# Designs tried in a protein design chat: VHH binders against Isthmin-1 (ism1). Part 9

Target 1, 164 residues: Isthmin-1 (ism1), of Danio rerio (Zebrafish) (Brachydanio rerio) (q5ege1r286to449)
Amino acid sequence: LFGVDTDSCERWMNCKSEFLKKYMSKVATDLPSCPCFYPTEVAYSTADVHDANTKRNFRWKDASGPKEKLEIYKPTARYCIRSMLTLESTTLAAQHCCYDDSMKLITRGKGAGTPNLISTEFSADLHYKVDILPWIICKGDWSRYNHARPPNNGQKCAENPQDE
Below, E stands for the ipSAE of ESMFold2; O stands for the ipSAE of OpenDDE; V2 stands for 0.75 times the mean of E and O plus 0.25 times the DockQ between their complexes.

## First folded at step 1 (VHH)

Design e10 (framework vhh_brivekimig_d4)
Fold by ESMFold2-Fast, scan of step 1:
Structure e10 (fold): chain B 164 residues (1-164), chain A 124 residues (1-124)
Amino acid sequence: as target 1 above (164 residues)
Amino acid sequence: EVQLVESGGGVVQPGGSLRLSCAASGFTFSSYAMSWVRQAPGKGPEWVSSISGSGGSTLYADSVKGRFTISRDNSKNTLYLQMNSLRPEDTALYYCAKDLGYWEFGSSDAFDISSQGTLVTVSS
């Protein structure tokens, strides 16, 4: 049965769809940079935070609560945040940033935030199918899963040690 | 069985308009986001537009913003794409998709295998 999951993961990783390639490229330019430290203004989801790279304002929502299941999906993270869709959004994506117990951005390994290709604001069902289900299929090989995703768009934040 | 039937395509001159329809059956239409995806001759599939299940949120590809309008009528299980100011580059087979997909547009995982699409040709 494990072989079936490995084959499914391999198929997902080797997707050659022109649509996916174009979409991933747009996601990289549409998403805000991850702050290097957990921002206190995240408590106010209506508070706009300016992103210098995109020259746009974004709202952030805390993604650290029990419903996020960090112990399963981001096992080394203490806090996470997710960006919200704006009227200027050109994709369905949301940035996802995770932080350690010192409130520093996790840039590598199991706890690093993985951008959501489909925001839960748009469709929880599509988010599950596009973002969560492939992770489940590829579980046990975080490096393969994370390699296929757009990177955390941090502002030259200090890199964490490799999870090797 | 999920069924999606596109219609409304045709031949139109540059600057013209067309309205595409997608008749959906076999699932709870209002519970799913819907998308339009197109494939030009010799090119890969391109996402065009998406609409939430309630119709409250819409998104468009940069290439069609301001020209195309996506809408839905949940009482009729029908998705629409109003296309204005059509350009030769809009020539493609247009597909209605139940979700923005797993990873493969144009496969049974992206939309129903029975879906034929509707051809839009913009030519003088």
Scores: ipSAE 0.000, ipTM 0.157, lowest interface PAE 12.0, mean pLDDT 72

Design e11 (framework vhh_brivekimig_d4)
Fold by ESMFold2-Fast, scan of step 1:
Structure e11 (fold): chain B 164 residues (1-164), chain A 121 residues (1-121)
Amino acid sequence: as target 1 above (164 residues)
Amino acid sequence: EVQLVESGGGVVQPGGSLRLSCAASGFTFSDYAMSWVRQAPGKGPEWVSSISESGGSTLYADSVKGRFTISRDNSKNTLYLQMNSLRPEDTALYYCARESDYVWGSYFDYSSQGTLVTVSS
């Protein structure tokens, strides 16, 4: 929240603080893997989905609605989901997974989901400043953003064709 | 290395007050913005309040605005949260958190055990 400079894309890209690296490392082990196909249970919002890698159950919410602005932030995705924070969460992060028209996980390119460092359920305002504002500061440059926040790659999921 | 130790929690009646403290060590306290985060039983974490490095700027969640006051004493490496007009919905474990440098955007690093606040009639 403090020290934000809206014209600092180059500064944001070039600095890789030791503390951020540590937090990113924790996030990688705290979040569930993206399902290889869109989980229809999300549409019903009635059940937890078990994640084999963490051995934990996660609730997922649809992240495809108008307020998500997929046409701007994930232009090749048709459906996205976001994991919900749980009592067992060790970070404030949420997994973000996006899917194509065939309900298959997008594993690369500008339509691929990237983990949110701050869950919208913790704070929509802080999520905006930490996850969304840097993309805006870099004027929607997917190459710059993906270097700093690598796309989500599903565990043991088939790769998508190269997206150019 | 970063250590944050909360204290001051307890049981109070609705309308009561409590003052939470967070003792910080292992880093230069005056170089970091600080926050309070709470987690109610059965719910996810909720951001409560933040204060800038110098204490010159403060921010509050709408649910606590006007009732809670965040402050800090950089000479003592201590963060405070004064909670007034407490309500049952304020019942939660309260954590202090260090906000990192904004180079990549901000994030929270907290390694605290939390302090329990229970508001019951």
Scores: ipSAE 0.000, ipTM 0.204, lowest interface PAE 12.1, mean pLDDT 74

Design e12 (framework vhh_brivekimig_d4)
Fold by ESMFold2-Fast, scan of step 1:
Structure e12 (fold): chain B 164 residues (1-164), chain A 123 residues (1-123)
Amino acid sequence: as target 1 above (164 residues)
Amino acid sequence: EVQLVESGGGVVQPGGSLRLSCAASGFTFSSYAMSWVRQAPGKGPEWVSSISWSGGSTLYADSVKGRFTISRDNSKNTLYLQMNSLRPEDTALYYCAKDSPEFLAYLEGMDVSSQGTLVTVSS
């Protein structure tokens, strides 16, 4: 039983693909890599964590609270963090990283964080439309969503069992 | 309704300066990020610069870095673009934009509803 309908997820992703490629290209070098383990300092307050790839510190905040609705948007994650915008930021984007019960980075699948192309600190409305709405349009189809918005892939981090 | 009225464009010689203004109404200006976008004759739209709601973060296209400065005055509901060292390649119709899906659609080659302000860099 297969219906041949217009795929709203595919239509939206294809419509925005050039903007997304151009925007991601401009911000990719300014985003930190996800730490391989959840930085516990972040659970209490914002924390600066050194990023080996860019050779600088980034400020992170916890993104694990009830308002994040991890049970809906990151259902296999226990903890998440988001990088913060500062006066020194050259990008509107924020890195988003999620971790399992062992505090190890989730590098793929529906529990993996994906970069927020528009930080919630820059604009919650624009973030919703650029980052969240595609997930809604794709009805939680993480394979299609993650193809267009790849997670950080755990650069130099051990892959979890969901990875290939 | 959201209203954005751009002004300050004109004809200027290469190397000259212009300051563009965008008067905003119909929404809480201080709560939204704002951007400048331009469209050169016969070309697609190009994002120029963005500023956060508080003015604490700014971002610029590589083509204008070091020459243009975006700023805002939340008490006056006004966005600015100071353009220095203007080049013939900067000739375009300039638009300001509230963060929105329409702004993203504009970057995909869809026309914006605002009329913009024309900047011509020539002798």
Scores: ipSAE 0.006, ipTM 0.244, lowest interface PAE 9.8, mean pLDDT 73

Design e13 (framework vhh_brivekimig_d4)
Fold by ESMFold2-Fast, scan of step 1:
Structure e13 (fold): chain B 164 residues (1-164), chain A 122 residues (1-122)
Amino acid sequence: as target 1 above (164 residues)
Amino acid sequence: EVQLVESGGGVVQPGGSLRLSCAASGFTFSEYAMSWVRQAPGKGPEWVSSISGSGGSTLYADSVKGRFTISRDNSKNTLYLQMNSLRPEDTALYYCAKDYGEWELLGYFDYSSQGTLVTVSS
């Protein structure tokens, strides 16, 4: 039912809870900025990458494999990475960054990464319910999804042209 | 059917310690993150701490960092909360929750278990 699906999408994506608003605010300050180019250090899952904005070191994991289904969820992205939780994490969130064929950060459009409110490292089940299920019930409507969860723009990286 | 039974609450003096337990059944305990949530008299629910399924990652509310320690024993299907340096403001009914419970707190919290009462005398 289209009406029911539309209402369900709105309800899941636009929560008016004061707690969720505070949580989302904390997520913005807890997560590392996306590197402007795909970091080669991601090949080493134990290597620390320093984030200048938070003054913290983060480990990144490759999120480009077949299980990520980029052709469905990030159709213009070639590579994606996800940040790992640290001892200093104040939220359960993970940064998600996606890159084009030239290893340049995608800052807008359907290939751009958006922060995961719940890291898959913490709980795959909760991540699915909080981050993935809303996208599915919105029928992959990137415009509506990105309105509620805007793409990560990194640390003042050059913006890509708007791409629909 | 998920069942969670909290225990270990009681009356303690400021600066004292208590250890809470949560016995879980009806699901594969080691595959799910677990959380502690509390509700003080006359206030709404407050998330306290969470632990990953493996026990390798933990997270705490700012109000309890350095004083409380969350842990789990997957061989016994039991979640724990070690509470040290207790303060009067820690007085509350404490509940354990499967990881989805944290998301329910963002929208609507349904108290299905009785919880365990912690009273810190002053």
Scores: ipSAE 0.013, ipTM 0.305, lowest interface PAE 7.7, mean pLDDT 75

Design e14 (framework vhh_brivekimig_d4)
Fold by ESMFold2-Fast, scan of step 1:
Structure e14 (fold): chain B 164 residues (1-164), chain A 120 residues (1-120)
Amino acid sequence: as target 1 above (164 residues)
Amino acid sequence: EVQLVESGGGVVQPGGSLRLSCAASGFTFSSYGMSWVRQAPGKGPEWVSSISYSGGSTLYADSVKGRFTISRDNSKNTLYLQMNSLRPEDTALYYCAKEGYSSGWFLDYSSQGTLVTVSS
């Protein structure tokens, strides 16, 4: 049985069911684009933020607290936000956006947010298994992980430099 | 062993209603979210609806929103799907699914499904 799982990350990335492919395409159309700068409405009000791509309003929640463990999962990020599920949601997913010290969206590399296929509002345990565990299986290899879960760059946001 | 047994399918005319049931065993039903997934003849699987472990949150695909209602009875380990205003495009095998990470995805389903045919 030794060597059965010689590259767990590669196996995870290549074992894409028809259901996963179809679900991911729906996630792309259901989720809001990341704001190019950290939205102050998340910190100072409960106001909805309009998303031009979906033509819907979304509530965002801060995802920067100690339980998010940004130093492990998003090491270059200073702030992160997660979109909230709405009555209009067609998937279980939530958008995840991370920002640098200048409050600018991180569009690539280790600190970039990626869509959560399962919102923590729906199930924290299922979120861990679907969104976090694959990152762990890929041993924190952000480049391989981001092939399966592309970073969120919003709409027309400036790209940050590639991280080593 | 996780076992999911669907029932309640049948033949119905457009505009009709059916109620599907899923009897669950082999796990603590009240601790897991549940979903309905369907597969039309010759097509891939389509997610239909999901319900949280407590029943406090539900989600629906756009194609069924307003027509279908997902519910659960944790005391009976049973998941339900009430289907109203059925359309020919709802014709499919319907599977219930437990949340999980089997086969590299978050939904576990191993049953034969229940066939729903909306005659045209």
Scores: ipSAE 0.000, ipTM 0.173, lowest interface PAE 13.8, mean pLDDT 74

Design e15 (framework vhh_brivekimig_d4)
Fold by ESMFold2-Fast, scan of step 1:
Structure e15 (fold): chain B 164 residues (1-164), chain A 122 residues (1-122)
Amino acid sequence: as target 1 above (164 residues)
Amino acid sequence: EVQLVESGGGVVQPGGSLRLSCAASGFTFSSYAMSWVRQAPGKGPEWVSSISGSGDSTLYADSVKGRFTISRDNSKNTLYLQMNSLRPEDTALYYCAKSFDYLWEGSYFDYSSQGTLVTVSS
């Protein structure tokens, strides 16, 4: 608002992008890789999903409801999941994974999930300020925003054929 | 300039209690999640507990759940850890951590060179 959105986005990118890249590289070794297909049973059960990279089990929560506003924040995604904070978490971050209509992981583009720097399980208010608000400020320069936050761990899954 | 000063450590017998304090300055305290992290002799850092900026959300390590209580007083810029039913395995240097600094700097000790020592022994 007040026509300062572009300047605000540039301010956020310049102040945060270097630190954000360092942070993402550190937490990437501690967060689970995204399952290649939406694990419907895990979203509704206490069952854990084993992650081969970290050699740990993670619990997932569905993040596909109307409150997530996927039409705005992840416009090509149909379903999303978020990793839950564990009692052994060394970071407040959470993995975020989004899936298409065929329940296949979206590995790149505007529908791909990106790790949340602050899990909503820890603080919805901090999550909004750290994860959501910068995206809103930078809306309209999607490629520049994406440079600061690489897509989630799609290295175990086949890459999506479409780039944007 | 961010400053965090821990206090309240000491020597206590098993089953005893201690209350740790962390006085914060140089940043808007209520805008940051805060954590307690400990380092036992010969071991790496272990996360103990975290609290949201508002104080409405708390999270605890399994090893301390039901025994420790994290709290904060934003009017005093102070973080607390109430430790009850202390065990020998709780012996460690205890550090308070501003959430963003320890997350992306990768250091649990930037704002405290010493922490506060808790020794539980009979």
Scores: ipSAE 0.000, ipTM 0.171, lowest interface PAE 11.5, mean pLDDT 71

Design e16 (framework vhh_brivekimig_d4)
Fold by ESMFold2-Fast, scan of step 1:
Structure e16 (fold): chain B 164 residues (1-164), chain A 124 residues (1-124)
Amino acid sequence: as target 1 above (164 residues)
Amino acid sequence: EVQLVESGGGVVQPGGSLRLSCAASGFTFSDYAMSWVRQAPGKGPEWVSSISGSGGSTLYADSVKGRFTISRDNSKNTLYLQMNSLRPEDTALYYCAKDIYEFWGDSYYGMDVSSQGTLVTVSS
């Protein structure tokens, strides 16, 4: 299907559910900030990285493989990582961070990682419906998607000057 | 056709316990995360707890953490909610849901996966 469903996209963008408000509030405090550079130890195994903002260690895994389809979902990204769920998690969410060819965090635009409201470790199907399907319904409009799912949750990394 | 049948509700005194069950059919139960959602009279739905398809990960709403335990038996296609230390504010109709997060509108348990629920009344 290639028809525009602007009504469904508009409803998703303007959702004011009390459940979503409470959940988003928890996600904002539960997730780690993206490291400003790709942690190379993640390339060959999971790696623990300390998050100064939350004062906790988070385990990260590589999310750059063929299954991630970066050419479709993060077209300017070279590398991506995803945070792992832990016993300390207060939500089902996972942070998603993407990096350019120089291993520098992409903070804006089509290649910027955005928080997954539902971690793929919890449920791949639910992640698809909550995080991916809205993007498809909005026809991959990254400006609209990033407004609802803002990338980078406060590491204060240098802004990417190429925002498209 | 997806079918979910809740049972185990009833009337209990504050501090009492109940065990809810949800019998699932029409889909591969172990492939899906499952949730318990409740709706108190005159209020919107409130998420209570979720469990991964394998049962290896669980999460709870702050209001029930430490009192409720979610579990599943994939060999029986059944989801459970053990409720301890029940409070009057736990009074609600309880639904199990094949986890479809409808973050648009107020439909947390999706429009294609719901049932009549099981009533829990905690009275003094």
Scores: ipSAE 0.013, ipTM 0.296, lowest interface PAE 7.9, mean pLDDT 77

Design e17 (framework vhh_brivekimig_d4)
Fold by ESMFold2-Fast, scan of step 1:
Order: structure tokens, then C-alpha cells, then sequence
Structure e17 (fold): chain B 164 residues (1-164), chain A 120 residues (1-120)
């Protein structure tokens, strides 16, 4: 049946199951914070970037290529990166961070990166069903999507990474 | 067409062990992450464990962590679940799934599964 789509969107975005609620809590503590400016270390895939919040080192992968379709999923973003899974990972999730033309982290709106509940490194197909398909079901409602999956784990970003 | 055939279930006493197998065909097994999902009598499906396509990453539900071990043999297109220290609460039909299911949410298996009964 072609029913009211808003109920489906609400279900996907607000995670009504007990498992998903617990999973989201673990995701927030497992994922690294987005660097406030585009990290030059991402240009060198062998470089580990230390995350102060988790006390762990993460490798990041470029997520700006044609397959990412930023013009559709993250309009206004110029560069995006995705964190890689580690052997210490307690979830299947990956952090997703997007940056503007000035290499500053986008923290709000259509271009802001949002956590992937399922890393493409773990399963591209499962990622599509869990992260991409809900966005399609919600018809690109960025406000609702970002509310359910806060950019940068809901953290504020400093204007200049050299300040404080 | 994706075909999954579970086996290895049976009746055991609490504290016992069982090893489940899932024979996969109809797709490139080594390209897919795999999961075990169980459904107890009168309950909805519960995700048990997942393994990456390479076998390098594994995750477990808190209820089975330390007792169950997921593994795979890509040369045999087979997924395994070693279950130790079984409890009555582990009684369920066990299903293997490709990454076509979100950790058990909205899980609708096409196979019969394999029954595990842990009786006191």
C-alpha cells in the first residue's frame, strides 16, 4: 500500500527499538569527533589521527569521490571524510564529516556530515539500507535526519583549531 | 537467488555447547557481511552476532558476548556459530542472514532456520 510516508520516516529516524536506542548510545562514545578543519593527514592514508574524546587513534578515508554523490546527499559540502573501523570498535558505525570551501567543518544544514550507523567498510549494502534508504524514505528532510543523527555527535566545533 | 541453509541445532542441557553452520549459495559469499539472528517462542527476532566479509571484524550482542563465537570459511561458503555455556534463554530458532537485514530489525527469513532447545 501507498500509505502516509511520514510514519515510516518517524520510525527510521527516532529508533523505537530497545536495541537501536542502546546502539545509538554506544555510537556516540565509539566514534571520533570531527576535526574542526579538514585534516591534512587524510591526504596520507597511513597516518593515525588521535581523538582526545575516545583516547584512541583513528584512520580516516576520503569520502568526496563521485560514488558519494555529494551533490545529492550533502549539497554545499566540498570535502567529506569517513572514519575507519578499528579492532577496538564496539559498533559497526563510522563518523562522517563534511567541510566547506574554506575547509571548515559544516555543523548544520544540508551539507553537514552525519554518523553512519553502519560503516561502508563493514558492509556497503547494510549501510545503504540503514543510512541511505531512511534518507530516501524521509524525502531528503535534512532537519529531521540531522535531529535523529546529530552532526559531529552533537558537539560544537571551535572556530579556529589553534584557539584553545 | 540467495539460498541459506542452517544446521547444527538440537537439544542440550544448560552449560552445554552446540556449533551451528550456514551453507550459502547463489551469491558471492566472500563479498557479504553475515549475521546470526534468533527468534525465541513468542518473541520477535533478536540479533546475535555479525562478521565482516573478510572475517576481520566481529560483533556480539551483550547477551551472548564471551559465550558465542562467530566465524566463516569463505572457501567453503559457510558461516559458523560456536555456542558455549548455553542457557535456557538461548532457546530459539537460529537463522543466518546476509547483510540484507539491519541487526534483526524487520527480519523476515526465507529459510526454516535451525532449532536450539536448552532444557533444564
Amino acid sequence: as target 1 above (164 residues)
Amino acid sequence: EVQLVESGGGVVQPGGSLRLSCAASGFTFSSYAMSWVRQAPGKGPEWVSSISSSGSYTLYADSVKGRFTISRDNSKNTLYLQMNSLRPEDTALYYCATDQYYLGEWFDPSSQGTLVTVSS
Scores: ipSAE 0.022, ipTM 0.398, lowest interface PAE 6.0, mean pLDDT 79

Design e18 (framework vhh_brivekimig_d4)
Fold by ESMFold2-Fast, scan of step 1:
Structure e18 (fold): chain B 164 residues (1-164), chain A 124 residues (1-124)
Amino acid sequence: as target 1 above (164 residues)
Amino acid sequence: EVQLVESGGGVVQPGGSLRLSCAASGFTFSSYAMSWVRQAPGKGPEWVSSISGSGGSTLYADSVKGRFTISRDNSKNTLYLQMNSLRPEDTALYYCAKDEGFYPWSLEDYFDYSSQGTLVTVSS
């Protein structure tokens, strides 16, 4: 125990350091765009998926299993995928993309993918503390990630209706 | 206005030890987690270790676990890295960095908080 934090969510949401600002910007340029439809390459192919925005190839893993707890963290999503770190990666981040039951990308709202600032490939423990714990403390508020949040950084995917 | 000054580097033989220091100013030191990051010649930066603001929690890269110990003295605004059982692959310029939390954000951005670094050379 470290004692009482005055307001952990307020501190997390309102962090405006120049370092964090640069990191968020770099994450946005380092990560691949989400495919507009669930890529079958994730399920069947060993070939990398080319990302037109970064001009790089990325390997993706399925992130839809029970350990992902989509019913808690991404309600309304049917499938999710996560990008893998590469030798060309300049950050520790991973892209996260979620899809509805029609395999169409969810572009807004609570079911939309949220980039992992720390990839689970780098450290599952750090990922939990950086990405998951602040989300829990802020009662499911994803707005902290808005600047770095794809899934549509350069892709012209159809937008979902806004949640009420 | 944030300033970080690293020191304590040098040349040492494999199996030797060094203690690095980082003197911090321009912010409330005890309120921020701190990290050590290194950059080997011709390679990108690598995160080494982090410590919480209170010093109650520490994290280490797998490559240094059991050999390095991170610590801090909040009364002196100083961060330390005790390096034991040094190996040639530990040869690098070492930087300290201020974190907004307990975590490394981006290894490349650590240079924004310190441009000096301290050189550690391990050779036989």
Scores: ipSAE 0.000, ipTM 0.169, lowest interface PAE 10.5, mean pLDDT 73

## First folded at step 2 (VHH)

Design a14f (from a14 with S27F; framework vhh_8k46_1; at its last look DockQ between E and O 0.01; V2 from the best seeds 0.00; counts 0 for: pae E 18.0 > 2, placed apart)
Fold by ESMFold2, look of step 2:
Structure a14f (fold): chain B 164 residues (1-164), chain A 124 residues (1-124)
Amino acid sequence: as target 1 above (164 residues)
Amino acid sequence: AVQLQASGGGFVQPGGSLRLSCAASGFTFSDYAMGWFRQAPGKEREFVSAISWSGGSTYYADSVKGRFTISRDNSKNTVYLQMNSLRAEDTATYYCAADLSEFLYDLTPEYDYWGQGTQVTVSS
C-alpha cells in the first residue's frame, strides 16, 4: 500500500547513460596512474611526473589541506594529490591519489583516493555535486561508493593495506 | 662528462633584447628540468626562470615575468632564455642549471648540474 522507497545510493550507483559511459571511458584513458609513493615536492609547489604507462607527462598538486577534510572523506590517508588539467586534457576529470603516513599509495579501503569526474580546478562547486554528494548519499559507505569509482592502481603498486 | 655551456650574453642598452642559450652534453637532457639563475657582483645568486623536462610547466621570478621567456629544444639538447625589455637591474652573470627532479623548488641547492656563466650588461 505504501510505495517502495528507493535507496538514493542505489539509484546513484545504477545511473546509466550513454553520455556517462562515454565520459568515464574518456576519463580512464585521459588520467595518469597514481604514483606508488607520495611525491614530496608537491608539498611546496606543483610537480611534473612522467607516467610511464601512457608515456605522457602530468602535473600534480597537493590535496592534503584542511579544506579536503581527509579526516572525514579519507580517514586513513595522511597525504593526497590531484592531477592538474592541461591544454591536452580531453575531460574535466582529475586523478586523485591518497597515501598513508609512510607515504605509500593506499590501493584499497576507506583511505584510498578515487578519480574526480570534475576537477576542483574547473569548479569546486561542481566537483562537490558530482564527486562528494554521492559519497554523502551513500552515507560514507566506501565499499558501495568504490564499486562505482574504483581506486586507481594502474602501476600495480604493492597492496596497501595488506590486511584490509 | 657533464657540460652546460651558456652563451648569448653581451652589452645592450636599456629596452633591448638578448637571447641566451645553454647547450647540454653528457646526460640525457630530455629527463631534466632546466633553470636560469643570475648573480650580480656582491649579491647572492637568484632564481630567474625554470622549465620542466617536458616543457609543460614554466616558472618565472616576479622581477622578469612578462619580459623573459624560457623554452627548450630537446632535439638540440638546448634551453633558451629570451630576454626582452632589458633594464639596468638585469645586469648579471647568468647561469643555467639542470635538475633530475620533475619539479623545481626554486631553491638553488636542489639542482644537480651547473653551467659556466655568460655575462649580460645593460647600460646606457
Scores: ipSAE 0.000, ipTM 0.113, lowest interface PAE 18.0, mean pLDDT 80
Fold by OpenDDE, look of step 2:
Formats: sequence, C-alpha cells, structure tokens
Structure a14f (fold): chain B 164 residues (1-164), chain A 124 residues (1-124)
Amino acid sequence: as target 1 above (164 residues)
Amino acid sequence: AVQLQASGGGFVQPGGSLRLSCAASGFTFSDYAMGWFRQAPGKEREFVSAISWSGGSTYYADSVKGRFTISRDNSKNTVYLQMNSLRAEDTATYYCAADLSEFLYDLTPEYDYWGQGTQVTVSS
C-alpha cells in the first residue's frame, strides 16, 4: 500500500491502493466543477448551481466558517465552498473550492481548494482522516498535497493567482 | 451525545502537583486533537496545552512549558494534563476541548467540542 524508504508524505502520495485509485477516478467524474466566482447566496443558505461538465445541478454550502480554519489550511483564501451530496452521487466525495478577496476562484497554490474524498456530510471524522490528515502528514506542504489532490478548474476560470 | 468530563482539579500549595483527566465520549476520540484551556476570573480563556490525535505532537503555552505535560490514552478515550511546580498564577478553571484540526490549533479557541471546567486553585 505504501512505499518503503520514503517519508510519510511520500508514502501517502505514492499510495498504490487499487481501490483508492479507482475511487479517485470515480470522484473526478462525479464531482462538479468549481464556479469561477463565489456564489454569494451560500452566505445565507445553499446555492444551486448547474454544472455544465456533468450536466447536473449541485448544491453548494459555505465552507468559510471558523471550523474550517482557513487561516491554517487555506491561508490565502477568503471564502470556500463545498458541494453537497446528491441522490445521484456515486461517491462520498465533495468538491472544495476556495476564493480570494475578490471572490474569484483560486486555481492553484496554497489557497486553492481540493477535492474532498469524503464529504463532511457523510463523516467529519473520515473526512479528517482521508482529506485533512494527509495535509498534516505532509506538514502543510501544499505543493505535494496538491500534486496528489489537484485543485479543480473544470470551468476554465482565469488562473489565480497569476504568479505563485 | 458528545461529552468531555474533566476531573482532577482541587486545592494545592505552590510548588505542588495536580493531574487533570478528561474522559471523552460520543465521538471518535482517536480522530481528534485534544487540548486544555484555562480561564481565570476576569481574564480571557487562554490556551494551555494540546496533543495531536496520535500523541506524537504536543504543544504548550510558554507560561507552562517545562512544568505541564499533556498526554493521552486512546484506548481509554482520555487526555491528561500533569501539572507540576504549580504557581498562584495557574489558578483557573481548566477546560478540556476536542478538535479535528491538528495543525496550529493553539491559534484559535474554535474547538469542536468543549467540556465543563474543573477548578484548580493554587494557594498557600
């Protein structure tokens, strides 16, 4: 499952689990693309957004609250959102998107949202184990983490930031 | 229901020792970092110590470094705070807290779960 003679982060990045690879592939097809702009309605409720890539509607929730600890995990993000599970979902995953002060999608770097393999709606504990703990294991090395969990830009939003 | 039950507080003379315990239930204990906070009368709640889910990492406020030791036993769903060389300024209500985030969690008091306080009084 994990390689030998590597640090914990490398072992996580190079996980050879067939199941995990298959699941991640499925996640890639199951999740909506990040909106290019922060849907402001999530500040008050949920936002229903049509995803052109999947041709499905998805609901989004704000993920900018204190418990998300953006100052730690997404230090350059002002807002984040997370897609909600639907009856049509084939995975337990959620798309995580983060935005700057101008409410523009962060497409790369330490502030960029990354797909959550486990939605907090299903299990906050598993979400932590699967999505957050690896970040910690990598000691906050967002570059390595994002290599394993690439930020989504399925809508081909403007690259942000311009320079990293 | 989530519960964090702290115990071990009491009266102690300066230079004395106490060991606080916090028993957790209602959540997956081994997934959470655990922390201790304290609040003295008229003062804001302050971070004291925290320990990662595995126990591999520990954190301490500068004011308690070298005197306090945090530990945990995941098989017992309990976190401990060994307090040695107690001082009058350590007098406070001590609170146990749980948080899913393990990274720099001393920066914010926004822990997921909080327990009831246990009083520690250091006085001659």
Scores: ipSAE 0.009, ipTM 0.297, lowest interface PAE 8.7, mean pLDDT 89
ESMFold2 (binder alone), look of step 2: mean pLDDT 79; pTM 0.797

